# Designs tried in a protein design chat: VH-VL binders against o27280. Part 5

Target 1, 266 residues: o27280
Amino acid sequence: MDSMNVPEVLEIKRIVEESESVKTFIFSWDFRREVRPGQFVMVWDFRDEKPMSVSLIDPVRSEIGISIRRVGEFTDRVHGLSEGDLLGIRGPYGRGFELMGRDILLVGGGIGMAPLAALADEATARGMRVDALVAARTADELLFLDRLEAAGVNISTCTDDGSCGFKGFAHERLLTLEENHDMAAVCGPEPMMFQVMRILDERDVPAQLSLERYMKCAVGICGQCCLDDTGFRVCAEGPVFWSQELSRVREFGRYRRDPAGRRVPW
Key: E = the ipSAE of ESMFold2; O = the ipSAE of OpenDDE; V2 = 0.75 times the mean of E and O plus 0.25 times the DockQ between their complexes.

## First folded at step 1 (VH-VL)

Design b35 (framework fv_bamlanivimab)
Fold by ESMFold2-Fast, scan of step 1:
Structure b35 (fold): chain C 266 residues (1-266), chain A 117 residues (1-117), chain B 107 residues (1-107)
Amino acid sequence: as target 1 above (266 residues)
Amino acid sequence: QVQLVQSGAEVKKPGSSVKVSCKASGYTFTDYYISWVRQAPGQGLEWMGRINPSGGSTNYAQKFQGRVTITADKSTSTAYMELSSLRSEDTAVYYCAREWLGYFDYWGQGTAVTVSS
Amino acid sequence: DIQMTQSPSSLSASVGDRVTITCRASQSISDYLSWYQQKPGKAPKLLIYAASTLQSGVPSRFSGSGSGTDFTLTITSLQPEDFATYYCQQSYSYPLTFGQGTKVEIK
């Protein structure tokens, strides 16, 4: 992606505090560069670059939003920025979600709800019926509920601790829901996505799943960008995959790889 | 290091309930699911259900819905399986097992439950 | 429910023999297949998961292969401690289901 490979230095127009640990950074965007839900950008703080999913795509206001969870040194520094400060943005990268049918189920866990929020906007704009299962550890970590409700999305929630909605994990909540969908889109921790995929496969619901873990290799190829059984590279082939593709990957949901390429249990 | 230690054998009358315990040690109890699998004399293995000890959420096989209750106590690292309305067909060895994504890497020693009038 | 069928249901073998046990799923389960060994009066022990990945501490004479609906467990040089019942188990879909078992007996 020649024209997308050069970082643009953009001013932070607005910051939305989504939760205690998550902020959405909003930038003016020239929509002559297409952005699709499910794509990611490289965010550069002039010291380090990290991949971040696009969580808001607003051509009417000419804005994109990038939601960032505070989990380490880079994200701590970015969370310390204010409106008017500058960040480098390169991209977008990856293939986005593909929409089909009349109705869609979104299943999001934690920050995985970010790319699904952008997808919800597109799906509702296309006249699709949207059901969302939003999962988090606690009620305070449930993301985008107000935005989803404003868009007309039918929302179910679950939290590990029972502080909001169903007490338990996304796949456990999904088992109590008997609704049929033409397709599903899933994003969150891989163990969650694996369990959800299995249930959707049993129900004959085609699903697209977004793998976030390999996005940091967008600038270069590394072992963590490859799916050993298929040879798919997340930054080149993903991050969005159909469930049929992921069901053939031995590593999906069972173990991950550390920086040395060693298999580590979830 | 990882161990699952179950309660002792039980003899029960039809219509009663049995509650089997499974005490975990050697790992962080809340990091793994606990599943219950039974085996009738001379028969194969049958999955009954599972629990996430962290949140307490459960999933049961349809055959046992309404009769089985699986619980966990984080303070003692102990999982429990209670089976009610016992019938002679429930005579079996009941195993707890540490589960991750549907495979069982460590098992308890088993608890023999005999249902007789 | 996914049905798991093993073949044979029993076999007789001698120490040093190559033993092959097969397992067939009623529908495609990709590689979501585990193998367990159970000795009389004992709990099952995990040998293999993900169809072909050997569990830590399991001797290298055990190997698994297959994908989709057809799977095989092989013991390349049977040892005295290997006389046991072997079970396959799918982890693709809940409820989790096991094969009926294959008993490996001394000849």
Scores: ipSAE 0.006, ipTM 0.415, lowest interface PAE 15.0, mean pLDDT 83

Design b36 (framework fv_bamlanivimab)
Fold by ESMFold2-Fast, scan of step 1:
Structure b36 (fold): chain C 266 residues (1-266), chain A 119 residues (1-119), chain B 107 residues (1-107)
Amino acid sequence: as target 1 above (266 residues)
Amino acid sequence: QVQLVQSGAEVKKPGSSVKVSCKASGGTFSSYTISWVRQAPGQGLEWMGRIIPILGTTNYAQKFQGRVTITADKSTSTAYMELSSLRSEDTAVYYCARGRYSGYDFDYWGQGTAVTVSS
Amino acid sequence: DIQMTQSPSSLSASVGDRVTITCRASQGISNYLSWYQQKPGKAPKLLIYDASSLQSGVPSRFSGSGSGTDFTLTITSLQPEDFATYYCQQYDSYPFTFGQGTKVEIK
């Protein structure tokens, strides 16, 4: 039996309320099983399981954190749990982010800041200069600003309604930022990631993007986490892809497929 | 400025293998895709395969599958293409080429390595 | 595999001429098409990417157009340095494939 494919039942040690809709669940973790920013775990509530990105990796305290946005029945149930309650955790799975150079730009939208928060911790510990563009619909939905500030990250914000920072979308704010970086990491709604990717490509900044929308299983056996044109299994070959890989996928940022295989615009 | 520098010309016997190197400078090697493209004398361009060095991800043309191995060493910013079981038809100039972030258009090319397979 | 067919295979032209080269894909490739110039004994040079985007440093007399299956490279007012072989390449799917080349020769 492979231990990574057997759920371990863990006690919720601490819950941090990040916003009205987002909570981070913190568990004790045995770091003999290494976990990297950008990897995900399967969270099992004893009824259903869903993939969730790891948002905190703390070997000093022997803890991991998993940030979950309340969007449906599974996440509603998980949000109803308290410290001391149990969840099943399987993993980690997938390819994490790779760090290179001395300067990194993080661009996160909504819950997409979760894996980027873990990456920011690693990048700063490595001695990199970190700039983060944090985007949300409203000021109340901006995530992890306190963690990023504590880590020494240079933060820019934008909100659709203008309630904090630049008024507009992430890609519009990025166009007003003139600084070049050795690399970028991007996570958020797919249309946002597509626009950001195009701008970074024009600037010759290599970007890694976390694409998680098709994750249906953690081991890549079922094939349900495939990208349309390339046959990539996101859970096996992702969720983190370089922008060069994603630019060849015609559906990235433009459309998705329903269960019948029909194209559905975002 | 970005530059790709390849190893020198090789003369090989049928049935042997050849390993060509491509050293990148002037940019962040690991973040780019490196492809290998060959050209037989008087013929057109033929794509063999590519690697994304930071990921270790490779794709090969079916024609070369099982005979070609593309690798990268990030510490030396060098990509390699090894072709085994050489035949006279493998006589060609072999190019490495860098792919861009948003596509696989090859914006920088190595100077080429002539490989001659002769008994 | 996606087959790329170029037309013509060769052409003769004079300095100052307008030259057009066509490339046809055996299936739809959207705009995932590049054009390259190759001079004898030299590596290819990227001219056009994404069917119509001019590579930095390439003279404005070069332009690309098309989408789907039919693509054109145009050179307005041909210069002496433009006598070369030109290749189209699709990057819609693996394996990446090139056209057979169009040789532009002096008349």
Scores: ipSAE 0.006, ipTM 0.449, lowest interface PAE 12.6, mean pLDDT 83
Fold by OpenDDE, second read of step 2:
Structure b36 (fold): chain C 266 residues (1-266), chain A 119 residues (1-119), chain B 107 residues (1-107)
Amino acid sequence: as target 1 above (266 residues)
Amino acid sequence: QVQLVQSGAEVKKPGSSVKVSCKASGGTFSSYTISWVRQAPGQGLEWMGRIIPILGTTNYAQKFQGRVTITADKSTSTAYMELSSLRSEDTAVYYCARGRYSGYDFDYWGQGTAVTVSS
Amino acid sequence: DIQMTQSPSSLSASVGDRVTITCRASQGISNYLSWYQQKPGKAPKLLIYDASSLQSGVPSRFSGSGSGTDFTLTITSLQPEDFATYYCQQYDSYPFTFGQGTKVEIK
């Protein structure tokens, strides 16, 4: 990696439309540059820069995938790009997921499934049994189902409106699932993760959770992604945290800080 | 400092069972894994199985399936390995080892328990 | 099961020598490999994890390298306390398996 963390200009090799609002951008990748599920990269469209999770790690094809949800001006521009267009990528950054045991539960909501999809690939490749609880507001917002199935993942779905799978929230569905996992990995809306973590803690299931915060530098310098009470920097100590670490973070599940540094409740 | 202290040496007859204990101190018990590894005289290391104490979930090497039982008591931070239907080939030093969060690398080891199986 | 083969099985060296031990896996194990040192009558001691990460408290003269199927443990300058048996171990998949060991003896 470049010591200056200069973005590498990469060509979009292909684009996968995951849903109406989510696209996966595929890039050729030199795997001498290690990347782990749960890590993120900074995507630069030559105007602005945003952190994005790596959702695909394919050493065979020498490719990575970055899944991006359309949520604002930056992502609108990126979603307007075509195959062959260029983006700047620097990273990867942050702490990724660790795999433990033989059976793993993945709980994801919305775009939170992005890093978990990558983790699922690694886990299955290692011969682990992978169960995934995939949550979304509606059926058409469920991500990576075909990919997960192809990887041998046992999928349970839940939707807010009941259009697919269990009608309700992820934590409600989780309460109905068997307790046969050695660890869990969680990523999605923070209120969801908070409730899921509580259940997993009650069940004594070791859990890792990936947080999303406003990031600027991605290298632990600017402090914009610092969590209250602990001083944890999401870009440096995270974005993946153990539940025991998050238990120390009062901010978790309660509020976040906006780009101006103000507390904003979830 | 983290320490794993095992029970004392055992002398057993063929067909009997042995239960070795491993008490952890100086660190957290529930957040780590405990594996058992044995070493016959003059031989290499052989992984037997692993437990995740917080969950009680185990994984055994196929060679020992049906004969080995690994358990853990979270309240006493103690892991146990019981091996039944003992044979002369089971004569070895048995080690407990702590695994990190991944449960794959062993950063702390017990002092070993010599088990001798003889008529 | 994944077989781990170390080379050599034994070697003789002098204090100050550079020592290299190799470990080969029967299939790709990425970087999920650890190295241990064991002295007679003692439990193994972790030296390297994840193929190249030095365990805390281990002298810097120890280093590990490799990925996939071929791995190497290197001692840049052998010290008197380094005469021991060394083992590699894969933790890519169950069951976890060890190499047969490499005994480093004094010349």
Scores: ipSAE 0.006, ipTM 0.504, lowest interface PAE 11.7, mean pLDDT 92

Design b37 (framework fv_bamlanivimab; at its last look DockQ between E and O 0.54; V2 from the best seeds 0.00; counts 0 for: pae E 12.1 > 2)
Fold by OpenDDE, look of step 4:
Structure b37 (fold): chain C 266 residues (1-266), chain A 119 residues (1-119), chain B 107 residues (1-107)
Amino acid sequence: as target 1 above (266 residues)
Amino acid sequence: QVQLVQSGAEVKKPGSSVKVSCKASGGTFSSYTISWVRQAPGQGLEWMGRIIPILGTTNYAQKFQGRVTITADKSTSTAYMELSSLRSEDTAVYYCARSKYGSYAFDIWGQGTAVTVSS
Amino acid sequence: DIQMTQSPSSLSASVGDRVTITCRASQGISNYLSWYQQKPGKAPKLLIYDASSLQSGVPSRFSGSGSGTDFTLTITSLQPEDFATYYCQQYDSYPFTFGQGTKVEIK
């Protein structure tokens, strides 16, 4: 089915406080419109519009969840909303994750765990063994731990300050983990993903990584989310890329473009 | 058994550079980190820096920033430490040491390389 | 940088003696501490890692304890081959740092 390009006005059914800075907004969803982990929707607060990953896909309850980190004016406004308030949602857009094999490794950092949480649910429902490396700066920033545990995911945590799990970065923790996964899915800060991808490549583990870029149209027209050299549009060819695709992207892990099109170093 | 074998003793003049090698035999080179630790005559141990061979990423002590370069060749299971702008104070025995990821206790050491800096 | 203060700097003991060496970190380092033995002209040898874990092949007379800032290496019954210099090392954060060493000499 085709994605809607006109926002549908939806009522916020529930709000889940994931952390001090992250909330999950739950909406009723008509699952005749398919949505896949790794895809994103455009969230419209009737003033501005931002792309957000789907973090919950629940066909049983006919609900989806969108996890939003408070990082700016738009998200500040959204975080000020209450249950019963309205938001515009259009989508889903982009290429989601593809599951393969029996053993999958998820590596997520911060809000990057949002699409991976949805992927974890699908993977476990399919009977896959799921290992998840969940990274954050501090223990209180670790996301979806209870949800992942309830789903049967084997969780490994790491924090920059060592307040929970391994003290260090995700790629450092990854170096200490087993190397026998059939595939990996990665989402988080781009420097993290860059290092993680390098390790996975060395271990010959097929990996998919979800990129974040400034997106305006979400339909591959405006070009605001184009990656240097390749011309990949994150909203159309992504946001999920295979490691082999990203190996061709010069800017990956090094810099991104701001809304004005200027290079912004990571 | 796993061992680290370092290159031979060096005598250098001030201002020059020295490059010491550390070859690992046995085990999996890429499964460990390599650190360099030096010891001046009659003094204690001083950590210089670390490399993760699989990534090539390094971390140096601030004291040696700009003067030390640590590299690793996975194909030969060899790590290198190059120290430039040598001073008399750099006279020491230089050790390479292996550590497991996440636990940087040095379980295997090279035999050491004596570096003498004199005019 | 984390400073590691080792005490004593030197001690004299006899074979069969109980020897205790302490190491204090300038800040909390959890259990990220190791102990080494070094003999003259030789590379250091790992004795204890993670504050209290005995390295494989090391005699059981060696033990480590402590967490946070205060750590102890204990030799329950000193043997002739134990006369050496001992070092503690933290690997909580970069740069890794060592204590100044403790020389165990024969009385």
Scores: ipSAE 0.537, ipTM 0.816, lowest interface PAE 0.9, mean pLDDT 95
Fold by ESMFold2, look of step 4:
Structure b37 (fold): chain C 266 residues (1-266), chain A 119 residues (1-119), chain B 107 residues (1-107)
Amino acid sequence: as target 1 above (266 residues)
Amino acid sequence: QVQLVQSGAEVKKPGSSVKVSCKASGGTFSSYTISWVRQAPGQGLEWMGRIIPILGTTNYAQKFQGRVTITADKSTSTAYMELSSLRSEDTAVYYCARSKYGSYAFDIWGQGTAVTVSS
Amino acid sequence: DIQMTQSPSSLSASVGDRVTITCRASQGISNYLSWYQQKPGKAPKLLIYDASSLQSGVPSRFSGSGSGTDFTLTITSLQPEDFATYYCQQYDSYPFTFGQGTKVEIK
């Protein structure tokens, strides 16, 4: 049979506990397969396969890191693994972030900070000024703060409960921040991204937003990752979209799809 | 220079409603967070609620939930506060105020609107 | 709701005096506190935000300090225009709440 894009079985080299609910799994990676911030991989635990964000891209050590939040059966099983255990990885897939200008704003909510941490590393390596708004429900769930600080990123935090930084939602904090960025990159809960996008659009800040949808093939054939009203396939035309592309999408920020394809309110 | 200009004084009967306007000039109204604060005669300040005009979202103090409605019209740079089911205890000066850039502190205040509720 | 308690409720002072006003929050509010000055018949005026940051256009004789639950407004070398009522306000959580006020009057 003709070969297809199948998972490569890789050994977990290191596990970093980012929070009580988030771990980063680090693998050796052959960089002949280039990976860009904002792209994703399909992670196979020999039962199921799920898309996961690439959060670390380190060509010097020949490593990638994949950050996984514990949210269900698949991620519970993966969180139970140890260094030396095996996972299947296929990819990377999708359209990554494009860097523009000299000043970038990152807005990350929860695990959405994972692809933005990879982007921050690239942006700072290019000599860009990077501001990051890192949001979570609680202080314990703020991700990658030490790594961002070490990279020279200017960090603002917010938490729903006020345990760290600004008390409130990311879009409320954003209203109080400087407007002088050349671009923004946004990733997190879709309702947060929608509100952030509206503010950035009003301020004429070009923004790229990273979306998640149900995926099976990851190469654009099966149609499982389509957005309503556009036919955009998140795995092929995304997961990173410009805000201008998303302004035509009724679904964005208003509802999501369950695995059966039914509309479910956010 | 940013200014908030409020509508004029009103005298109302118990059980009625009042709608106070707050027009912004200067700056970018859509980036404001507008709060309403009242002050009964000889008393302190009491926050009632706020609106974020870009989003149209509101938050109300529990004491006023169900009686207060705060709205904004971006095209006229005007926020409104409507208080219903008025009682004599609602006699106060009503202020609108803007949150400053980078904080929720109120850096610009309207001149105040006196509302008198008399039976 | 977070209760804000100011001390004293009033004080008398002379021009040139150093005046301190305290504000206590019923729970930790980090540095999410502002100070306002209000003269009779006028809207409040912001003096200090984020506990210690001086608002643009406010004289440097005003300063704020504190974090967590205990905060202080200090006026050095009190001037005739400083006789007013002063309020603290927290904006750590909704509803935002004010202290009851401190009236500073001529001795």
Scores: ipSAE 0.006, ipTM 0.462, lowest interface PAE 12.1, mean pLDDT 85
Fold by ESMFold2-Fast, scan of step 1:
Structure b37 (fold): chain C 266 residues (1-266), chain A 119 residues (1-119), chain B 107 residues (1-107)
Amino acid sequence: as target 1 above (266 residues)
Amino acid sequence: QVQLVQSGAEVKKPGSSVKVSCKASGGTFSSYTISWVRQAPGQGLEWMGRIIPILGTTNYAQKFQGRVTITADKSTSTAYMELSSLRSEDTAVYYCARSKYGSYAFDIWGQGTAVTVSS
Amino acid sequence: DIQMTQSPSSLSASVGDRVTITCRASQGISNYLSWYQQKPGKAPKLLIYDASSLQSGVPSRFSGSGSGTDFTLTITSLQPEDFATYYCQQYDSYPFTFGQGTKVEIK
C-alpha cells in the first residue's frame, strides 16, 4: 500500500502500563492498512520519528497497540502523554512473522516480547499450541505474562537474577526445555538471540528472529550500512529473518557499530 | 534415511522449457532447504538457486534470475526446478541437494537429471 | 561473486599416499566452506562442512583445515575408493560458488 508512507495523526485511545519502563499505546486503526505480527510503524511525536514494533493487532475492535520502552529523550516524551493526546503513525513496514505447523515456540527478551505477544494472539486464534519462554533481567521486567496466560499460552520464565522462574539466561533455560516445536520466533537483545538461534539450529527447529536494528533496512534506509561487506544482504530484508539467513551475517551476535561505523563487541 | 529421487532425462529444443522434479523419500524436506546445482559436460558445479519449502521463499543466482523458477509441494515432499528459454549451453546434469537450516552444506544429493538441449 | 580457486587442478597419487588439496577464496569467508567428493557419473558427496567438521559416515582419513581465505583438504593413507574429483564450496554469501575441482587419479 502507497498510503503506508503518509503519516496519520491518531488519538491515544488507551494506555496500558506494562512495567515501570514499558507502556502500550492503543489506537483505533483502519485495517485497509493491513498489519501482521512482526511489522513495525514509525511513531512521530511532532519533533522526532522512531520505529516501534506493533504489539497488539485486533481487527475485531479495530485497534492496534504499540509498546514503548523508556530509554531516551523521545521515549521519555512519549511516556509523558495521556489518553486523548495525539501521535503520528506511519506504516506498517517490514516483513512479518510467518506461522508454520501446529506447535510453536516463542522466545522473548525484555521489550522483544512486544511483537511476539501479537504473534501469540494470532497463533492461538488459529488453534496452534504456543509455548513462550519469557526472559528478562529481573521479575519486574517480564512483559505480557497476563496477556499470554489469558490467550492459553504455556509460559516458562527466566531472569538473570533468579527473581522469577529459572535463574539464568534465556539460552540456558531453553536447554532444559523439551523440543517438540515446528518453528520458533525469537526477539530480544542480539546476544540472547544469537545463543538461542544456535541451540534451535542444533535441534533442527526453523527459527525466525526479529532484529530491531534492521527496521531501517525494511523502510529502504541503511541496508548496506547494517551488514558486513562480505555478509548476506541480497535475499533477506528485515526486521524478521530466518535463522539460516542470519547464520551468514558475520556481525550477528558478535559486533555492533558505534556512530563512527567502527565494530564494537557486544 | 532420507534420499532425494529426481525425474528422468530430457531432450529439449532451444527456446523451450524443462521442469525437473526432486522427491524426498523416507522423510519430508519441510525442515530444510533444497538447492539446485547443475554441471555441464566435463565442467564443474554451478549453484542455481534454493527454496525454503516451509516458507515458499526462493533465492536465485543472478545468471538465472528471470529464467529459473523453483517451487515445492510440501504435501508430496517434492521440489521442482523449471528453466525456460533453453539454449544449447543449458545442456547439463541438474542436481537437487538438501541443506539443514543454519548451514548450506549439502548433505544429501539427488542422483541427477540429464537435460540435453539440441536443435 | 566470490571466486573459489583450487590447487592443483589434478594430481597423481598411489594407494597409501597423503594427499593435500587447497582451496582459496577471493575474499574472507570465515569457516563457511564445505568439501565434496564426486566420482564419474555420480552425484557429489559431502565430506567436510564448516571447514573442519567431518560429515557423519565419512572415514577419519579425511580432514579439513583453514579459515578466512585459505583452506586445505587432507586425505591420509589414500584408498582405492578415494580416486575421484574433489570440490570446495563457499556458503558465506550468495551466490554459493564452487572451486573448479581437483582430480585425484592413479599414478
Scores: ipSAE 0.006, ipTM 0.439, lowest interface PAE 13.6, mean pLDDT 84
OpenDDE, second read of step 2: ipSAE 0.303; ipTM 0.738
ESMFold2 (binder alone), look of step 4: mean pLDDT 92; pTM 0.947

